# Ledger of designs, part 32: miniprotein binders against Uncharacterized protein C1840.07c

Target 1, 306 residues: Uncharacterized protein C1840.07c, of Schizosaccharomyces pombe (o74480)
Amino acid sequence: YFNVNQLFDHEFIKVFPNFKGNVEAKIKYPTVVYAIGDIHGDFPNALDVLSAAGVVSPVFPHEWTAGNATLVQTGDVVDRGPDTRKLFRWFNDLHKQAEKHGGRVVRLLGNHEFMNAKGDWRYVHPGDKASYPEPSEENRIIDWGHSGEIGNLLLSEYNVTYKDNTTGSHFMHAGLSPEWAYREETVNELGKELLSHFMSREKIPEYLEDFWAIEGPMWYRGLAQLSEEEACEVALNVTKTLNVNRLVMGHTPQFHGIVSRCEGRILLIDTGLCSAYAGERAVLRISQNDTDSIVEAVYRGKIVKL
Key: E = the ipSAE of ESMFold2; O = the ipSAE of OpenDDE; V2 = 0.75 times the mean of E and O plus 0.25 times the DockQ between their complexes.

## First folded at step 17 (miniprotein)

Design q1 (from n7 with E97R; at its last look DockQ between E and O 0.78; V2 from the best seeds 0.85)
Fold by ESMFold2, look of step 17:
Structure q1 (fold): chain B 306 residues (1-306), chain A 117 residues (1-117)
Amino acid sequence: as target 1 above (306 residues)
Amino acid sequence: SEDLLFLIYLIEELIFFVERAKELIKQGKYDEAEKLLELVEEEVRFLKEEAEKLRKEGHEEAAKRVEEVAKKLEELIKELKELLEKGDYEEAIELLRKMLELIRKLAEEIYKLAREE
């Protein structure tokens, strides 16, 4: 008989707190997807929750430890905290590492990335600006433009939405109204076009006006803010249109942890992770086999079934 | 318009932060609440900037309303900081409730304006 507990000594478990649990989950559920919401420039808190979940090493340089799993980051990496450049580089490196193991890091655009690309820096932390050599603001403009390190990553590696067929899950930053769910196939192309226009400081062309609007894909909060009954009506429509089991989104903060609505069809994963909000830090984990899935919120020190 | 988009976003962020600050005070997390109030102050300054944009676009009535609420919120934040310094936490919670009432009334007015456009 085989006991997984005998594979890992006590000192190894101290360094990798959820590694043993991840191995056991993989044996029973071969597909695992993690999701992390709004980070807002807070590398220490992102590291804390991702290492607690076993996605990255708690030991410097904090490399990928999730094997062939998928990690989805749902945008709003920038603003309010200082560690913007470090975070973008870290997630890019994690993706490269994950690919070597058959995994991946899916990176999605938040509304704050679009705001930074268009030059709206009202929420940029002084430490973010200070990470650039003088003249720091001009060097940051270049970095977020068509020729910059961050700008090129956003144009080449980022999308607005991600549909994961293996778990039947749809991921994005803000949310889709029924109208935009019907048009979901266009959302990633329109987002890339808008981002490029913003980097060029161009006015929004007419065909993108309803995309960049309060009910558009980068801003819509109905799934989070409508009454339970109304939100569930929208979610039933949207999940049916997209042929998915669940919708995962950040953008609307839930300071007490990950929130499930409409019997799991709506998962709100922005927990106010940035230290300025003092929210509960959590990562979503979806474990899948041929017949069912387990959806969980992973906190430091506990795991809660959703 | 884009100006109404950002105004709505800003108002919603204010609701989130003020509600969270009230909750933190109820939990005895006073340092965290004070740090969050610095973000609330930033958002209130942005309200005044949005009022100027509304006036430029010809929305004089809405601009005056946003400016009026922003000025009142600034006054209430100053009073709130004094209450927290003195340890008058029940009064601070009541003041935050008053701030939320002001912000929610403004939100209703601005949502109505956005729907009409």
Scores: ipSAE 0.847, ipTM 0.929, lowest interface PAE 0.8, mean pLDDT 91
Fold by OpenDDE base, look of step 17:
Structure q1 (fold): chain B 306 residues (1-306), chain A 117 residues (1-117)
Amino acid sequence: as target 1 above (306 residues)
Amino acid sequence: SEDLLFLIYLIEELIFFVERAKELIKQGKYDEAEKLLELVEEEVRFLKEEAEKLRKEGHEEAAKRVEEVAKKLEELIKELKELLEKGDYEEAIELLRKMLELIRKLAEEIYKLAREE
């Protein structure tokens, strides 16, 4: 482990021999946040892009390699692909590994996680079902319930939104309308309540109906689908309300790669990376120093500044 | 309503997938386009299921419209597969454009319905 930091200390002393000052140049290491969008049960493609970005090892057991960085996964880990259980376990293990290095893995809920918790399995890949011991369907129901491995993870370790204050970035699966931005502080609680009701197959309370709606936090596409002018107006309002510089979200496929809108105020990171969609494999990287953020899309073999 | 939520979602997914299929064909990625068409077929089946739910909820006209579009999409998908098998890629792209027009028109109709509820 060549600590590159040790080389800088020796060269600096050579150039300024008379600098008696304790240059504890606290080289403030930049804060780094990675984000990955919709995975849809595709471990190989998730591994490929996360390893290319230097977040995990390309070699088994694919350990955390990003030090004190934060990785955000914005939801939709389940459906369309077989590797659901493997991915949930891997992200949980990566979080534990990251914590040992002062890092973390932030795990967010997508609409597909809610759908599965509700028992809407219309998009569940046959390989996902087959990953459970017989009786496979019954065991999957248990796993996604309050007593299950995945169900417990969703209820204990997952949120709907994440605000990274250091980079001034807000992360979630779909997005916030202006109306929901004013209620952002309630979104995680409401999401957890809804998730619990779905798992219990209970009727949704009236106060949660707006949460589970097309303009609600789990489904809203306005920041992705509105015209540039209208989307920028919405984003300006939302970012002001949330006191952030940028909004990062998945949910709406951008098959050509990560899309920046409104001069970087909106970052759309669902690139359809799963094999079923044949999109681009991309990870967002935000590097923050004391004054500036560098925002990049990391692809296999190329990095694009946004 | 939750039923309209899923219907809108299905329609939006169809737009994304048909657009992507068209792009893949333009890029010469025919195998990937074929796989994506399987997803389109699945979404069209779900449209029929959602239409039946709409009917049960009393939205007979909307249900009928969704069913009509879904049936037409099934026909077009069949024709599309035949074109791809023959290597008629220009005609295939035109057919996908036609599919998109049908889906977008349906989307507008359903969005209007959702705003009126």
Scores: ipSAE 0.893, ipTM 0.948, lowest interface PAE 0.6, mean pLDDT 93
ESMFold2 (binder alone), look of step 17: mean pLDDT 86; pTM 0.867

Design q2 (from n7 with E74K E97R; at its last look DockQ between E and O 0.90; V2 from the best seeds 0.88)
Fold by ESMFold2, look of step 17:
Structure q2 (fold): chain B 306 residues (1-306), chain A 117 residues (1-117)
Amino acid sequence: as target 1 above (306 residues)
Amino acid sequence: SEDLLFLIYLIEELIFFVERAKELIKQGKYDEAEKLLELVEEEVRFLKEEAEKLRKEGHEEAAKRVEEVAKKLKELIKELKELLEKGDYEEAIELLRKMLELIRKLAEEIYKLAREE
């Protein structure tokens, strides 16, 4: 879409007078961030909604079409569906392409990635396992370890949180309680340490036990599950602590589409898009200029302002 | 602890999936509901495994309660599958509502246990 580094001088406008109107429209919202929630192994459904949003080509799905935009994927790529390896490779390829255009793909860890790294495969789809040569379980253990294709991606390219200062937006898989918001600057390093311990089949050290807990960063559902009033009290605290305008998270399914709470401070983007959940397919879009944001849910066939 | 973490997660997932299955049946999306119920059945099997972990950690009364609920849910899922095969959708919806009541009651009991630790 919009290339913020593209410059048009007066001589260009003299030759192409109709282009001036298009340039002014492109300048109004120069920053765009897309976000997609839990995918759970469903490549066709992820492709459907990302192509509908204009992020990837509907004809050539390995082609990035979002220019210098950012795409944030908020974790839970694995489990329930079969296309795990294809999805990890796809997002990595899209990131490489996005960089050529000044864009990026930010990839975040979900609790299911940690579960797979620690060897808890209770939700792994048979097609995922079958994508490995025999002995498939041993080969999958290696792939999810510190020497494997997926394991190396998780250690080198993934974080727990992403703070986007341009849009004033904070992204993660599950959510931050006020206590963890106060410690947000530690969350990515603690997540990396926990992931490494899990890949090595090591017992969780004591200082990470509160991280890997129901109120911790990979599991916290309060912003989604508390009453509107209580969730908004938490969100007001957390946004103030983080100095952001909004909190974007997956993890807690919203089967009918993206949900906004607390006047847009809470955006729940896990819509259960994998076929196993039969939820809606949606992508969040944040369009930003110096003074304004437009926050929208993009569905196949419609766009809804949030 | 981690054993209560996964038990709570599992119970919450059961609530999400059973509610969604009920909605799908009300909308006439029966194939989608049947697919989702396979996930529900799998989660109920894991619930029994979580009961054994609770027993090993010394939570004998909680383990018995989780095991009791898992056995009831397994039988209700069997009955639910038969109702759906016969096209008895209103009775299937009522059975799903009864399953939700059972799961939510268990959730309250387990949340209380987690707070006491």
Scores: ipSAE 0.856, ipTM 0.933, lowest interface PAE 0.8, mean pLDDT 90
Fold by OpenDDE base, look of step 17:
Structure q2 (fold): chain B 306 residues (1-306), chain A 117 residues (1-117)
Amino acid sequence: as target 1 above (306 residues)
Amino acid sequence: SEDLLFLIYLIEELIFFVERAKELIKQGKYDEAEKLLELVEEEVRFLKEEAEKLRKEGHEEAAKRVEEVAKKLKELIKELKELLEKGDYEEAIELLRKMLELIRKLAEEIYKLAREE
């Protein structure tokens, strides 16, 4: 482990021999936040892009390699692909590994996680079902319930939104309308309540109906689908309300790669990375120093500044 | 309603997938396009199921319209697969354009319905 930091100390002393000051140049290491969008049960493609970004090792057991960085996964880990259980376990293990290095893995809920919790399995890949011991369907129902491994993870370790204050970035699966931005502080609680009701197969309370709607936090596409002018107006309002610089979200596929809108105020990171969609494999990287943020899309073999 | 939520979602997914299929064909990625068409077929099946839910909720005209579009899309997908098998890629792209027009028109109709509820 060549600590590159040791090389800088020796060269600085050579150039300024008379600098008696304790240059505890606290080289403030930049704060780094990675984000990955919709995975849809595709471990190989998630591994490929996260390893290319230096977040995990390309070699088994694919350990955390990003030090004190934050990784955000914005939801939709389940459906369309077989590797659901493997991915949930891997992200949980990566979080535990990251914590040992002062890092973390932030795990967010997508609409597909809610759908599965509700028992809407219309998009569940046959390989996902087959990953459970017989009786496979019954065991999967248990796993996604309050007593299950995945169900417990969703209820205990997952949120709907994440605000990274250091980078001034807000992360979620779909997005916030202006109306929901004013209620952002309630979104995680409401999401957890809804998730619990779905798992129990209970009727949704009236106050949660707006949460589970097309303009609600789990489905809203306005920031992705509105015209540039209208989307920028919405984003300006939302970012002002949330006191952030940028909004990061998945949910709406951008098959050509990560899309920046409104001069970086909107970052769309669902690139359809799963094999079923044949999109681009991309990870967002935000590097923050004391004054500036560097925002980059990391692809296999290229990095694009946004 | 929750039923309209899923219907809108299905329609939006169809747009994304058909657009992507068209792009893949333009790029010469025919195998990937064929796989994506399987997803389109699945969404069209679900569209038909959602139409039946709409009918049960009393939206007979909307349900009928969704069913008509789903039926037409199913026919067009069959034709599309035949074109791809023959290597008629220009015609395939044109067919996908036609599919997109049908889906977008349906989207407008369903969005209007959702705003009126």
Scores: ipSAE 0.894, ipTM 0.948, lowest interface PAE 0.6, mean pLDDT 93
ESMFold2 (binder alone), look of step 17: mean pLDDT 86; pTM 0.869

Design q3 (at its last look DockQ between E and O 0.69; V2 from the best seeds 0.82)
Fold by OpenDDE base, look of step 17:
Structure q3 (fold): chain B 306 residues (1-306), chain A 120 residues (1-120)
Amino acid sequence: as target 1 above (306 residues)
Amino acid sequence: SPEKEDLLFLIYLIEELIFFVERAKELIKQGKYDEAEKLLELVEEEVRFLKEEAEKLRKEGHEEAAKRVEEVAKKLEELIKELKELLEKGDYEEAIELLEKMLELIRKLAEEIYKLAREE
């Protein structure tokens, strides 16, 4: 632990011997936000890229190493891979570790978390089911319910959206249409209500139908799939409405790496990092100082400025 | 009109199919054949789910839409079988052409389903 503070004290005293003032040079350390997209039950690949980015230790027990930084995971931790329980537990533990250092782990809901809560297990990996003691299916149902470990985490520790005011960045799984951007303040509550209804196997109330729709917050792909001109128009509207500089989302695979659209106003961070997709392993890093943001895609062997 | 949720999943499946078929094509072009085969397994799974969604549409009384989805799903199954044979033979150029044909078929279905969703 090279305390950089000790080196500055000795050199500064040499240059200004008569300076009796506590130069508390509050070196404002830059605010750093990391973000990782869709993981789909692949702990090894998540670990690989997060360790490469300096967020966690590559050595067991893979502890938090990012100090006071924020890590955002944008949903879709479940499905396609076996490591679901391990990942949920790990992110919860990482948050507790991060808090001790003034950091945090923000955990967001994806459409796959909602699907699983509803009991749509079409994409559940056999290894995920097998991770539960027998009767495995029944125990998994319990785990994803109101009384379960994962179910309780989703209801208590997860949101649909996160706004990081320091970096001026909005994070969510899919995205907001202009219409939903005007209702952004309701999205987290509506998401929690929907999640609870799904867990209870209750019919969705009419007022939640638009939330669970193709243009809704959990599914919207317009920012990823529209033309550059149209996507930029939407993004300009949404960022203005939310009072942010950029929109960060997963959900829509970018197998070649993190995609920046509309001059950095849109950041697509689902790179298909799961081994089933054979995409790129990437983490977004935003470093904010008093005047500027540095936005980077961090890969295992390279860093790309966006 | 179909239930909004049924159309939601159908659209999602179609979009997933496009992503996976495009990725498989790219992997083949890169010489990553083992990885492409894994993606084809995902494509096969999505095609099975398309059939299930077609059956839901049918039960809801949307026979025309159900028939169309089922027809496309069956054709995709045939093309996947042919694709696997081409890959086994090392006919990679023909395999890429077949994947492009699959993409065209899926995109056409997407347009039809998007139209249906807008009319509801």
Scores: ipSAE 0.886, ipTM 0.942, lowest interface PAE 0.6, mean pLDDT 92
Fold by ESMFold2, look of step 17:
Structure q3 (fold): chain B 306 residues (1-306), chain A 120 residues (1-120)
Amino acid sequence: as target 1 above (306 residues)
Amino acid sequence: SPEKEDLLFLIYLIEELIFFVERAKELIKQGKYDEAEKLLELVEEEVRFLKEEAEKLRKEGHEEAAKRVEEVAKKLEELIKELKELLEKGDYEEAIELLEKMLELIRKLAEEIYKLAREE
């Protein structure tokens, strides 16, 4: 492991056999960014992989243990699994805890968050609905609206994209085509506007139609699905436009683990970790100093350099 | 543009079906039969949504595409029932062959729908 997020008294005891190596890694690579992909309502599996990576405690109440690191969650927290409300609350609490240590939890919108906000609940798990008091459907509508707990979080704390200048990494749920990369500065405001229109059950304004489209930011899969050569041509264009070294995205499942394409310019981190998909459970870790970065996939029981 | 959004969701649903059916095949090859059964419940639900999208296509004047989507959805339902029986009996090689047949149907549909989307 190259990242010991913080050397706490309890952490020192836990990692005694590896203490020297972990301390040396933190000294050499002081900046660490973690990223976790689509969770789809599975709190136990998110906890398992985040605790294995050292981001949160495996012991209740599963608090932040990553010190001043950044955790990026790339959307699709909702649907298919039951633990939606618990997950949104957990990540919000983790962010507040991280701030006390100089860290942060960056939370990004997935297409499933937009679908829920617009009232398309085709993938909502019965346990999610049941977490609301009766009348549960009406209370869930409120919760995902302008006046709700989740709705307010989405409007105030969530973005479509996150550019991390310290590691030169760009994060989002689906992906940016070259066209949308040139407009990246507009993407977060457009996403907020679309989300608000959806919560109000308003027709999508014409200027947002290309945003909410197969090639738009919430759906684009070209970086994941195009041939290696074609995807790399897109990635070279997009990374140059955004002035970043790498593009990190969920949305397109990679059931065997985190996938790297185009010499590390494309990192696909949706591993289908929820139990409904039975995919591998992984967290991306980027460790950075002034001259180098190490990009790794962290699994339970092993770490793979990418 | 409700027609464009309906086509967007149809494409997404078809791609999700490909991902899930391929994953189910892999799980069976690995001997993870309980996980495959759980995933197939998700596949079955997606096939139901496929039928709903066909109805929207018909209302929008895409009769030929709607009929094609309905035909594939009905065939997939039949194959899922057969697949569940094979898995219960432990006929895993036959289950894998059935999943491959399902993938061929879904991929052919995907090509047809991608072409329709490009014409728009």
Scores: ipSAE 0.857, ipTM 0.932, lowest interface PAE 0.8, mean pLDDT 90
ESMFold2 (binder alone), look of step 17: mean pLDDT 86; pTM 0.865

Design q4 (from n7 with D3M F16Y; at its last look DockQ between E and O 0.69; V2 from the best seeds 0.82)
Fold by OpenDDE base, look of step 17:
Structure q4 (fold): chain B 306 residues (1-306), chain A 117 residues (1-117)
Amino acid sequence: as target 1 above (306 residues)
Amino acid sequence: SEMLLFLIYLIEELIYFVERAKELIKQGKYDEAEKLLELVEEEVRFLKEEAEKLRKEGHEEAAKRVEEVAKKLEELIKELKELLEKGDYEEAIELLEKMLELIRKLAEEIYKLAREE
């Protein structure tokens, strides 16, 4: 029985050489959080990078292998690729597997999930539509609705934001402006309400209009697009407001790999991993002990400390 | 407005895709660049659709501007594909830079419009 825990001990000692903790003391296994950005219907590339990171098995049925770790997927699982249904099912199954080991899979909503719920299918891959039995379009409408498999998952298992208190990290698809950071506690509820209205094809209430705007939680790119000075100022404000050390988000493509801004306060993890974008396949890994965190970008065949 | 939201999104996506296409060509990844150009063509088509929505909402000047840029991008994409087919990669890169300039200028105009609403 190769205790996978022994490999963690050796790597932990390599990573924290100054850890003078008594070896006999229950080595508090570091808290590990993985995060993967925009996937856009590409199961092969998601599998490739998650398996390379040790999160899942590269061998079918691609089971959870990360023990008590947390995996965060930051949204945009749908559109541009065919494997949408497969990915949603897989992440749901991975969560159930992770729970058996004290781990979890946190699933967040992207703007593309909202667009699809609304019935804006401009980016839906033909292979996604074809994955449904005939009549395929009608069956996909049902699937993304309140009574559908995907629709129910989005309404019950998905949020807009996730705060990991152990690592002091905030995760979401796009980002929070300072104004929305003050309202962070409402974002998940507002997102769910908006999602439900979209699924019902109802006109959204006036109070949700700001949520579904360019500066809103589903679209905001300021942390990615502003100058380093301005982005750092915003990030300092937002992290202070949220009481976190770092902000992790997808949505804005970083085709060269995971980008760290403001000395690690901003982590941009949408690397365009979908084959349609030909970006880098990357997973963020945060390892937290009692005092320090190690932030790494995990690529196929290399690990880069951030 | 939701219309301006999508228009801004389309424009930003265009910038990212054209920049990526340029990088891929520089790397000698021509097949991947061609695939990205398909995405660019799709986004340009959507720009035309959004322009028509702008017109219907009474933003005639903005609609006209978006349509003009979209039409010009279609022409440039056609020329770009011809250059790639001929192996004229330096000229292709120059053309992509020209496309980026057009798109960025449009972005500034639309951002201004959105701030005035």
Scores: ipSAE 0.883, ipTM 0.945, lowest interface PAE 0.7, mean pLDDT 92
Fold by ESMFold2, look of step 17:
Structure q4 (fold): chain B 306 residues (1-306), chain A 117 residues (1-117)
Amino acid sequence: as target 1 above (306 residues)
Amino acid sequence: SEMLLFLIYLIEELIYFVERAKELIKQGKYDEAEKLLELVEEEVRFLKEEAEKLRKEGHEEAAKRVEEVAKKLEELIKELKELLEKGDYEEAIELLEKMLELIRKLAEEIYKLAREE
């Protein structure tokens, strides 16, 4: 019912601050899923909003504090900012920590990860390149390849989509058109095949051309860009096809905060949180029990029901 | 196909960032707007690179159009920076609106080409 562009800015304090409210929501709702959008190499800003949400400690070494919850990161960790390697390592370590408590960190591929794997480094920050010993370019190529630290993580730990049956929520970086929703069961395999082709510097095979296209899973912005009426028609189709209640995606920036469309069926969580975009910092929180879901945007100092 | 993919992406990025810069100036957040202009400049440079790729792949008419818009945007960005340095914020907003008109018109042209392909 609320849109942050219409109601709030970050300087206003809500009645229910997020620090204690997060603990109370977890007790009443035993399943909690957090989601964070495009980070673009900005470790300080990712830390700031994840710690404000109670997912990680604000005190070094910034460890997992979300118990058995799930954190979904919807891609575009790389580019624009310098902290790429630190971020990939951090999320991997957080996943290992979360598993000890029955939680997890679900990591999804953004279009910028594919671009880096294929050698398109137009957006790579100089500090990212400088994090590698000389010859830095060659060492970064190796790191993003089949045997590299990042490349291996991308191939073994990352998917294009995540369907969370407990909350009835579907997560990805960009979005699914109705045609790709119909084929959703193929998307993760096709994404891994494309990623592997890119790491090998192979040309895109014909069967992947529609995957790597403006209406394909890594680029589709229709759920964000179409009119409210048209986007809702798409979302009604896609949610029925996938048998979910809501679609969560980054990729299309919403600089004032998390946006809900189509009565909550569309959740746009790329808020441009990296300093390069000058956007709001936000984390999506979905709290679930056997019968109900509460869907919220968590900001610094306030929580807004979506 | 992949070439039009990146063109569309760059054009949409420009729209989002120019709109945001205009909003920031209206709110008096001038430092943030200036930082976004650096991002806008980066995207304009990539438009120029995509125009060269279009030309090399035989899309001469589209390449000329993208190149013309990119050059005009570069000129407008230079004027915009001067206006911001002088504190001429209303004129800066009008210039940003002119930039948006150019970018949106290019977007329509490129969307049409993508649908034809």
Scores: ipSAE 0.843, ipTM 0.922, lowest interface PAE 0.9, mean pLDDT 90
ESMFold2 (binder alone), look of step 17: mean pLDDT 86; pTM 0.872

